# Ledger of designs, part 24: VH-VL binders against Beta-L-arabinobiosidase (hypBA2)

Target 1, 158 residues: Beta-L-arabinobiosidase (hypBA2), of Bifidobacterium longum subsp. longum (e8mgh9r892to1049)
Amino acid sequence: TNVDSASKSTTNVAKDADVTGTTYAEKDTNYPAKNAVDGKTVMESFWGTKGSENKTDTLNIKFKDGKQKIDDIRLYFYQSSSSQTISGYAEPANYKLEYQKDDGTWAPIADQVRTPNYAGANYNRIQFTPVETTTIRVTFTPQAGMAVGVKEIEAYNT
Below, E stands for the ipSAE of ESMFold2; O stands for the ipSAE of ESMFold2 at other seeds; V2 stands for 0.75 times the mean of E and O plus 0.25 times the DockQ between their complexes.

## First folded at step 18 (VH-VL; framework fv_namilumab)

Design w4 (from u4 with heavy chain N52H; at its last fold request DockQ between E and O 0.96; V2 from the best seeds 0.85)
Fold by ESMFold2, look of step 20:
Structure w4 (fold): chain C 158 residues (1-158), chain A 119 residues (1-119), chain B 107 residues (1-107)
Amino acid sequence: as target 1 above (158 residues)
Amino acid sequence: QVQLVQSGAEVKKPGASVKVSCKAFGYTFTSYFLHWVRQAPGQGLEWVGWIHPNSGNTNYAQKFQGRVTMTRDTSISTAYMELSRLRSDDTAVYYCARIWHAYDAFDIWGQGTMVTVSS
Amino acid sequence: DIQMTQSPSSVSASVGDRVTIACRASESISSYLNWYQQRPGKAPQLLIYAASRLQSGVPSRFSGSGSGTDFTLTINSLQPEDFATYYCQQSWTYPYTFGGGTKLEIK
């Protein structure tokens, strides 16, 4: 709810992006990849990897308005915290942020400052030297025995 | 300034256990995972696993699963690695290393602890 | 597990030479490849991260390139302090794995 205060003052260019994910959870109508870019950071709207046999899972996020300049990404993870949440989710052991260059190849986002340094249970802010790109991707490695849920990924030019 | 300082060399017999310590200075211990990497004499580097310093969660290379235990004491900014049921091919220098999470690069290394396993 | 193959295993060179070391991953690791220098009796030190980015304090005579499976470390104008062993390491997926090392010796 109150996590939206920064987005009221700047434009989230990842909202309603064309997204694809690597996990079979995309076939579940309740937890599809588009939930990670629908502008909601609530528990009921997330993309989940539960049941994935992959060692890592990836979200590809193609911005709806084409090439954008970004310097600030925000990631919100789903966390199993009560009988009212879906069991088996925790923040990933790590996540990797990449952008697509003009020639179609991928590069790690340079000069990242992460808050917190390792994946935090909910909110993660990553600030970096600006890039111009149409597409970002994030690759998640789960903690042992857990799945990764992404409530939202946002991208800004601050 | 920023450094990792490890406990001293140890000589063990096969079947024994060893516990190596790694104390952090000059940074917030609970803000970074700590990894362990070993190097047999004249050989390359082999990843052992990591510990999440805040939660205490671990991830071990399969080769060491069931023989390694990683712990930490956040009140003294110290991580530990214990390896049990030692055998001669466990003879190595054991390093702790801090991970740079954006790129998963080991940006700070301890000085290493030589563990010798001989009958 | 991702196997890292490093070549050559050793190289002899003179001060001022240009040296190139190769590292190949058994499957794509994108650009998540790090390089370390290890001087005799010392711990490894980070030289290059993300395939091509120099760690702070590393001289500009070191450079890295590559993506996917094929990576290269280049040392231009070799200095006396550069005679050491060099390791690549993939940081794409667990377990993190290292190349077998390249020992750089004085000719």
Scores: ipSAE 0.820, ipTM 0.913, lowest interface PAE 0.8, mean pLDDT 90
Fold by ESMFold2 at other seeds, look of step 19:
Structure w4 (fold): chain C 158 residues (1-158), chain A 119 residues (1-119), chain B 107 residues (1-107)
Amino acid sequence: as target 1 above (158 residues)
Amino acid sequence: QVQLVQSGAEVKKPGASVKVSCKAFGYTFTSYFLHWVRQAPGQGLEWVGWIHPNSGNTNYAQKFQGRVTMTRDTSISTAYMELSRLRSDDTAVYYCARIWHAYDAFDIWGQGTMVTVSS
Amino acid sequence: DIQMTQSPSSVSASVGDRVTIACRASESISSYLNWYQQRPGKAPQLLIYAASRLQSGVPSRFSGSGSGTDFTLTINSLQPEDFATYYCQQSWTYPYTFGGGTKLEIK
């Protein structure tokens, strides 16, 4: 039930989550996984994969308040430019969204509607049939010759 | 009526090039990557690569590096695949396909273009 | 590259039968496995995505299962229009690769 307006009851359940990444670049050691959930979508606060030897890299997000119902993920990428001068980053070629079932196994999030459909350079909104889970993970495939920077991932029950 | 419509069959000599077109109808062309997949006669399916319709960026399977070029013309919602220095083992039906980005599944396929390479 | 192995390579069955097709990945692909039907002379059509989800318009007699490396497509109560070749495809990492196909012949 709503107590106030619907917008005031919406909480980012991924903020300050227990986060692990499969890598960080030796050359970019200042871009740890915690930057993806610190509530900042600005330049220089991102998790980076530069220097990774992996074909894909994964960000694992365990919600601080346990099991949550979610239906909306917001995902923000870092893209190198003349004004965003940490070099070698572009949005991924693709990203895969999964949630952890109660038995500890992983499943793709069903019925995704993505805006935009392919990975956008910054903001991506993904809406889907609600799931109840403690943990989500995102697996990124970089574009050739580039690394992936994640400024923020947010999760909501809208 | 979402569909991809490809150019007609082609017969080429070894060493020539071929350029196949793929025109999109019924959806926003610049919202999805287009992939190319080929199928030799009586054989299975083989991924060739993709093109990003907005940026023009591409990714090719290693097997095709240096011989394939993918392009597009957004003003007519059309993608192209050009394969050069053709060999007899390039004889195949070439498909364009739209990727469903959430699952990387090919949800819309063109009808295919037969390319025959014969001396 | 991830190799996809399908079995059997062909099967002959009667209308009304239940048919099961196996697909095995050389390494884990989570649940990022898609199934396609290809009728003779036609382009492939998506049947199942994410291992077990039916594409819009696909009859409920088709089902998929599996995760990790081992996957199954099942056709319950086989119909005459199901004569086709079936392919699995991993969508976990590039290059996306396909199984060798299973040709279904209906008696």
Scores: ipSAE 0.809, ipTM 0.911, lowest interface PAE 0.8, mean pLDDT 90
ESMFold2, look of step 18: ipSAE 0.811; ipTM 0.919
ESMFold2 (binder alone), look of step 18: mean pLDDT 94; pTM 0.951
ESMFold2 at other seeds, look of step 18: ipSAE 0.799; ipTM 0.906
ESMFold2, look of step 19: ipSAE 0.815; ipTM 0.915
ESMFold2 (binder alone), look of step 19: mean pLDDT 93; pTM 0.949
ESMFold2 (binder alone), look of step 20: mean pLDDT 93; pTM 0.950
ESMFold2 at other seeds, look of step 20: ipSAE 0.805; ipTM 0.901
ESMFold2, fold request of step 21: ipSAE 0.799, 0.802, 0.814; ipTM 0.909, 0.913, 0.914
ESMFold2 (binder alone), fold request of step 21: mean pLDDT 93, 93, 93; pTM 0.944, 0.944, 0.943
ESMFold2 at other seeds, fold request of step 21: ipSAE 0.807, 0.805, 0.805; ipTM 0.912, 0.913, 0.911

Design w5 (from u4 with heavy chain I99M; at its last look DockQ between E and O 0.88; V2 from the best seeds 0.74)
Fold by ESMFold2, look of step 18:
Structure w5 (fold): chain C 158 residues (1-158), chain A 119 residues (1-119), chain B 107 residues (1-107)
Amino acid sequence: as target 1 above (158 residues)
Amino acid sequence: QVQLVQSGAEVKKPGASVKVSCKAFGYTFTSYFLHWVRQAPGQGLEWVGWINPNSGNTNYAQKFQGRVTMTRDTSISTAYMELSRLRSDDTAVYYCARMWHAYDAFDIWGQGTMVTVSS
Amino acid sequence: DIQMTQSPSSVSASVGDRVTIACRASESISSYLNWYQQRPGKAPQLLIYAASRLQSGVPSRFSGSGSGTDFTLTINSLQPEDFATYYCQQSWTYPYTFGGGTKLEIK
């Protein structure tokens, strides 16, 4: 592992995370939740909520190496664009970021700065006051008539 | 100064339509969703829906499906809400509000537009 | 839809008093609960977001607490400008819904 002079870590601690507790992963094996943490941001590798009857769906990310310090989350959404792609996907209308505290309860991640402000079609960067946690979760609200596809979620200490 | 400025009061008959405008000042209009919230006289607040000013995408509360249309003109930083087939229980102050996406909170509100529906 | 129940509907209080307003959601909304102040004839203004965080410019005599379904707004040492109507709002899922309001009146 290599650390450049501008960051504390280049390690994506969400890679290969345990996604147990994800609300739709058990229903759709074509686009399973593990695709959101496999280290790939390509079109064919995403967690998809198409077919979900839930108003929201939550992606649960338990870090493989236990408690980590993080201050930077990156989200990559899948967007359907042509007849050569899987249809019915767009970036969510909103997403909510939470971390698990030591007592097992959840709190919103504080002091978020989002780039862009609302969910962007592909890349979203969220910087925040550092937290130490074993687990994060993201709850997505889809746009009307669409499903949410998450190509990747990454977490860093920058 | 970040501000939302709405069009003036309207008086309409039942069955008519009304179009309320909301002009944004002091921020990038296309960077935030705009929501519409109404308040009947002496009553609480009711969410109507939102528009993404960049894409034009909308989401409406079920109660208003088929009667509300939200649009925008990005060249003049202005959003619109049009409500058709008006009835007396649509009498309310209609607010536009900017959404703070990190926490889904309405951090900037327009001054409100009174719409009165009377025969 | 998530129903928000706010109590009391009104409260009479004096300058210097502590006031507590309750808000209950019909299902868990985690900590995605906002509070607004509305002075007579004015638009609402954001006071508290994410259940407990103060909006910029809001005095520290305001505080919020709660998670899940039960939430509280507290105003310590009431000031003349605090006499207004207060609304809670869930921001967990659409449609975003508001409590019925609590009117805070001068005794």
Scores: ipSAE 0.707, ipTM 0.874, lowest interface PAE 1.3, mean pLDDT 90
Fold by ESMFold2 at other seeds, look of step 18:
Structure w5 (fold): chain C 158 residues (1-158), chain A 119 residues (1-119), chain B 107 residues (1-107)
Amino acid sequence: as target 1 above (158 residues)
Amino acid sequence: QVQLVQSGAEVKKPGASVKVSCKAFGYTFTSYFLHWVRQAPGQGLEWVGWINPNSGNTNYAQKFQGRVTMTRDTSISTAYMELSRLRSDDTAVYYCARMWHAYDAFDIWGQGTMVTVSS
Amino acid sequence: DIQMTQSPSSVSASVGDRVTIACRASESISSYLNWYQQRPGKAPQLLIYAASRLQSGVPSRFSGSGSGTDFTLTINSLQPEDFATYYCQQSWTYPYTFGGGTKLEIK
């Protein structure tokens, strides 16, 4: 089932962000990192890690309008199915959310409440104690034998 | 009231198998991964693997591949770890632990199950 | 696999002392480092997560610091109930690995 419970009360500050990924997929013109912030959650508009030899892969998202206050992240994963033309993708085994501090170092986002608790196949909502930052990053550990596809990441101040 | 309760101590001969149970109380069993960690007498902690109790998917440390099987019965909120072809260096306390997914920390531990393997 | 090196393996200290325990990862784990206390005959208990955040109910005399590869656990005003073994654990990538432990003995 496809559920859409995303907040519509404020601006998604991650849309069209300056993004980079750490994976082999950055060399694949079909699934570039910019697909994760293009405002689309369609099946073929995603950043993918297929072919990566890394144990983890990271998506780095620098907001286009500089420092933002955020407290709500929405994270949408691509999942392959028998009816899909693109195979080998499932939600990650886990994901880690960090923000960049003013001194350039990274910290885990505090007080996260995740819905669902472990990574869900499509929609994931993460609410947390507000941070002010220019940049977030998400680090993904894939399930064994699978790649991770990120259809969209959104960030809000709700 | 959130707790994990494990089965009692086991004594086994080399070559046998053991199956340890871990029953969850006070939380939604299928909402958290459950990990297994062991500790040989007088020694440190060693990660064995995890099970997703909702899907049944597992991940095992390479050292245990082919000898460990993790399963669950969601109707009674119980996870199981079976270790086969036991040898004397499998003598340890075996713990189940709940994963706190936001930080990948073990926030709830079972009391442990002593498994002794001796001739 | 990420190797976790913990030192010292044992320490003796007096009530009221400040004790530090070091944990080093073989590669960067960002701040994904947890600390556990294990009393003799008991299961481990979570003390600190995300390198520096105290678990609910843990006394404020415990603190953690570090990022990347080098981490410390500090007990500021050692109490008799702090007699235990302390373990660090990386939670960056599977397999999650533990340090060898530090046995704290009160003298």
Scores: ipSAE 0.689, ipTM 0.857, lowest interface PAE 1.4, mean pLDDT 89
ESMFold2 (binder alone), look of step 18: mean pLDDT 94; pTM 0.956

Design w6 (from u4 with heavy chain T30N; at its last look DockQ between E and O 0.92; V2 from the best seeds 0.83)
Fold by ESMFold2, look of step 18:
Structure w6 (fold): chain C 158 residues (1-158), chain A 119 residues (1-119), chain B 107 residues (1-107)
Amino acid sequence: as target 1 above (158 residues)
Amino acid sequence: QVQLVQSGAEVKKPGASVKVSCKAFGYTFNSYFLHWVRQAPGQGLEWVGWINPNSGNTNYAQKFQGRVTMTRDTSISTAYMELSRLRSDDTAVYYCARIWHAYDAFDIWGQGTMVTVSS
Amino acid sequence: DIQMTQSPSSVSASVGDRVTIACRASESISSYLNWYQQRPGKAPQLLIYAASRLQSGVPSRFSGSGSGTDFTLTINSLQPEDFATYYCQQSWTYPYTFGGGTKLEIK
């Protein structure tokens, strides 16, 4: 009758989601939106905004199994370094997290608790009042002169 | 109690510089960006920019680029905003404010520092 | 840059009245719209965030609504302490911009 809490908390409903990004229009980029939901957090598997002239860029993530209840999102950013040698990437200056309501409009996710509070270089955990939705989106504002790389976005029902 | 306490009023001549301090109490200084917002007498609010206290990274509104410098001393939980080549239209109350990163709302404000630029 | 147009610039009202203040963005800001109250000689204080969410400690007579470009702050049953200037602020893109303010005065 019950689904164990630990079992619910380990199910990433964003894995292999139908994703789109507002990145620049060129085809066949090495850093497509699908890399943000492929279950990999390794260096070469990320969605990248390098070359974008947009003030912000957005990932749109439609869950493969339709409407899901979620209360926990995890974001992993790529940061360029001496050992992570794809240049020009840093965590965003900010990110905005929204869900799609039943009427198709978007709302900010309420009651967010972020760890860390501002975007951390790699791992970010966002806990919130549960929502039921088919789709989330995240809008990123880059730091000046940098691009945003998203290694993974995960969503859970805890 | 969470609060931001700013340095006292300043009177400056055109061409000078001013440095305003903002000391944080009751929260982890490095965990939130600090923004600066100014208000000319009897006027509305104007965003100046922010500093990340942990990294020292900054972002300035274009109109202040080249004249504003934001710094911090994490050992005393204090941020600073310096504005150079002052002119009379820089006369304003300067506020520091903490950003609530989930919604980018200014949830804690300093009391403000009046900077008066006159001959 | 996103322009925030706030109206009216002033309003005269009596204790107990319902007051509505409008704020319009020059382009969509989703629901990333915040409202502040500023009493004379004081710093602004956050009232409403995310268009409609009440900040802790703010009386329930304050409410916010809207999304996209059109937003409203409503004060039901106006109290003497509510006579102040109110500002909207978009938090969608830098530079963060404020409406011109609405001064609420005793009639």
Scores: ipSAE 0.810, ipTM 0.916, lowest interface PAE 0.8, mean pLDDT 90
Fold by ESMFold2 at other seeds, look of step 18:
Structure w6 (fold): chain C 158 residues (1-158), chain A 119 residues (1-119), chain B 107 residues (1-107)
Amino acid sequence: as target 1 above (158 residues)
Amino acid sequence: QVQLVQSGAEVKKPGASVKVSCKAFGYTFNSYFLHWVRQAPGQGLEWVGWINPNSGNTNYAQKFQGRVTMTRDTSISTAYMELSRLRSDDTAVYYCARIWHAYDAFDIWGQGTMVTVSS
Amino acid sequence: DIQMTQSPSSVSASVGDRVTIACRASESISSYLNWYQQRPGKAPQLLIYAASRLQSGVPSRFSGSGSGTDFTLTINSLQPEDFATYYCQQSWTYPYTFGGGTKLEIK
């Protein structure tokens, strides 16, 4: 996990956001969407897509303090391992970042610079041309045979 | 200069296999998926699949499942696509292309490899 | 799978004309639509990404618009070097699919 100096200089406006997901594990409430915004990036608190029949799944994040200016998103995936023992999870094959415009329509976030370029196993930093929005969404395509777990999404104005 | 350089043209008989190479220059090979796209003579573009060069994981279009194998050698920054049990309708130019992960746009293309399948 | 339909399949126009090429997706792809130019005998080249964003080095006479299912590529003030085939491609979900192409012929 690599938290850079930007997170120490600004406030995470996604913390405790009103969040919904398109799926989670059937009948298992341990991995609800709210886990992606609870401020925990180093434990097994995550939103999970295990059991989803969807080709993609989407996490929708409405900021608690209304419209925010953001230019920096941090995205943390859960990856199953010997020390991360909930099975069947890997980083997605891809993820798509969008923001909601004032008219309620969605647009891709412009000028994204991703570190790493494709989805990293845990930490992903996405820097971009600032947007003002109340709501972001992220759409995930899983790797074949795997589920996507999102430990945290953070958003900053750096 | 960022570029993808592919192996030369190949002529094959029906039933044979072909293996096309794609060598990356000027960027970190392991940091981008490589996709393969083909184009039959006078026809449009058709997606074949991708390889993650770091893990070796792949995703193939269903049409090619069971006949295509994508591999790579990270030590020489080279990806490979092998297509088996060739038919005449596999005659096409085969392109490798780098994906721009933010938008999944193909921002760098190889020059293409013509594969001709004829008896 | 998401089918991409381009129209027209070919167009003939004069230098200086405005040309519009349409691309329709069989279901919403948000704005994850890319446009490519392919000159004869060459690999495709990225023109437009995210429906409307111009790739570096592409002349400003090219523009893209649309979201959801309906997209357009516009060439404002057609130039002789714009003779090529144009393809749209959705990047929303696998398999990524291309339109059938639009061949632009310059009179």
Scores: ipSAE 0.800, ipTM 0.907, lowest interface PAE 0.9, mean pLDDT 90
ESMFold2 (binder alone), look of step 18: mean pLDDT 93; pTM 0.948

## First folded at step 19 (VH-VL; framework fv_namilumab)

Design x1 (from w4 with light chain R53Y; at its last look DockQ between E and O 0.94; V2 from the best seeds 0.84)
Fold by ESMFold2 at other seeds, look of step 19:
Structure x1 (fold): chain C 158 residues (1-158), chain A 119 residues (1-119), chain B 107 residues (1-107)
Amino acid sequence: as target 1 above (158 residues)
Amino acid sequence: QVQLVQSGAEVKKPGASVKVSCKAFGYTFTSYFLHWVRQAPGQGLEWVGWIHPNSGNTNYAQKFQGRVTMTRDTSISTAYMELSRLRSDDTAVYYCARIWHAYDAFDIWGQGTMVTVSS
Amino acid sequence: DIQMTQSPSSVSASVGDRVTIACRASESISSYLNWYQQRPGKAPQLLIYAASYLQSGVPSRFSGSGSGTDFTLTINSLQPEDFATYYCQQSWTYPYTFGGGTKLEIK
């Protein structure tokens, strides 16, 4: 098998992952954590932090097929607007990407190149030195007075 | 060469205001948040807050809310921090710093602006 | 707010020595701990980010380790230019906070 061809797969290994969130909104059926991995990036299919009293909220994504090699994460935020009418949402002030090591501990993903650099309103692409992991997590810090909505998180081996 | 260049030292009386400028060179100003950090003479570092260069949105440390205003002029790649109702314990070097968003590390610092508040 | 405690507050050492500086967070910050060097009269400069990753252009004699609440900066073979003050900073939650500093001076 050609390892380079397999490494360039367009398969989203985060789709339908076992996912949990740390917010009050995790209990609300309108914006459950599963919306962040359902393969939809459209309005109203998102995990939302509205009502959270936490300084940060975390989305934990365990890949359905176990350990995967990834080097590319795509992250889509919900932003309230005249055409996206669920109120009180904006991209976060920052987000932190970590992977789970074999010993169960967490490490920041190294060598990240982000496009755009700060959290963009919708689409964010993060490329990095490949890691092999079963689980990633993303920790979000909201902008003042706003909640964070995640429409989708995708992970690829490109 | 990537750098942040700040305005010169200032001497102020208690109750006055000061406005410090920070001009970016060698990188796209609107691609990074700009933070402000201060250091009282002989003391450690204290975070003041940040400004989002495109939206103008800000986040201030609680102790400065109500006295600090951060702004920017994207046409000249310049950020500003204004501190009002100055008191003697505001005497410090004020730094602007660029954040590296992947790790929230301050990877580029201005040279600092000394602000002295004395009667 | 997350309190950052550095120790020691100062250390006296000779060129060629190995120096270790500790930084403790009052609660877990995962690995979001950065180290800065500040020479007298100068702005701080980034040395280590995310606990253990070396900033570009920083000599390999610098290294960082730790996760959670306990972190260490190590300088393996001290050089004359390393006599400065060192600060840790957590970047986990706002407000970002700094340790009190460790002044490294020549013995």
Scores: ipSAE 0.792, ipTM 0.903, lowest interface PAE 0.8, mean pLDDT 90
Fold by ESMFold2, look of step 19:
Structure x1 (fold): chain C 158 residues (1-158), chain A 119 residues (1-119), chain B 107 residues (1-107)
Amino acid sequence: as target 1 above (158 residues)
Amino acid sequence: QVQLVQSGAEVKKPGASVKVSCKAFGYTFTSYFLHWVRQAPGQGLEWVGWIHPNSGNTNYAQKFQGRVTMTRDTSISTAYMELSRLRSDDTAVYYCARIWHAYDAFDIWGQGTMVTVSS
Amino acid sequence: DIQMTQSPSSVSASVGDRVTIACRASESISSYLNWYQQRPGKAPQLLIYAASYLQSGVPSRFSGSGSGTDFTLTINSLQPEDFATYYCQQSWTYPYTFGGGTKLEIK
């Protein structure tokens, strides 16, 4: 709250947000939703959907500092590999990005430019026409037989 | 010009297989999933599935699982859909379509390939 | 699977008329509803994405509205080139499903 206005152009407004997930109970893992906003993009600090029976799972992110203007979201997925040994995780088949309007309803974020276009295995940058909002949500559809792990979601005003 | 160009019409007997091609022009083929959608004569549209053009991973609608195979050749920017054990109710126009990943809207469609299955 | 119910199945209208087409989902799809125009013998073409956003190059007489389960396509000041079949499509969960279509005919 006591940060210089110029630093907002480089400030991740999603860091330490109030976050909830719609995951099924995480029976064999302890990868809570708060790991997606802790400012770390390292292995083992992620929100995981392993064991979920849902067709999709949603991460809801309410910014700590209230209403923010954002135009840039960065989304980092966990992918299982020979060196990243927590098994059963891959980037989602798709993800849907929405913001909460002032009346409490949800809208898809307009004019998205995604890099890469489909969900990339790790880093994804989504740029868009700025919105002012307190809350974003992301809904993930997993690839068949896989779970989704989100290492970090960041939001910026660039 | 962004375009998807499909192979020509096919006439098949029940029990045969058909393989339809879809060649991409004017965009980076490996940057978008390609979906297949069919339309029986005088009927609506039915989703068949998608292929990830880089990895080759696929996702099929349950009713086609075990009969459909989607492949691609990235060196010629071409996707393929093969449907086996054809029956008369597989008679349809088969479209390939590019997905716009932000909204999962089909923003580019091929011209369609008519597949007719009759004795 | 999410069923999409489209009404009416057919509508007869004159050039200059305003036409509305309804699409209802069997469960909430948020705003992930797309509209397509299909001219006879042609592939569908995207008109509206995410319920209300107009695809580039589509005339402003087309508009979309709705969220959740109930959606509407509106065509203001109908033009001769608008006589076609219109389909809605949900893009919320696989399998992606389409409405049965609305054929718009010249009166």
Scores: ipSAE 0.806, ipTM 0.911, lowest interface PAE 0.8, mean pLDDT 90
ESMFold2 (binder alone), look of step 19: mean pLDDT 94; pTM 0.950

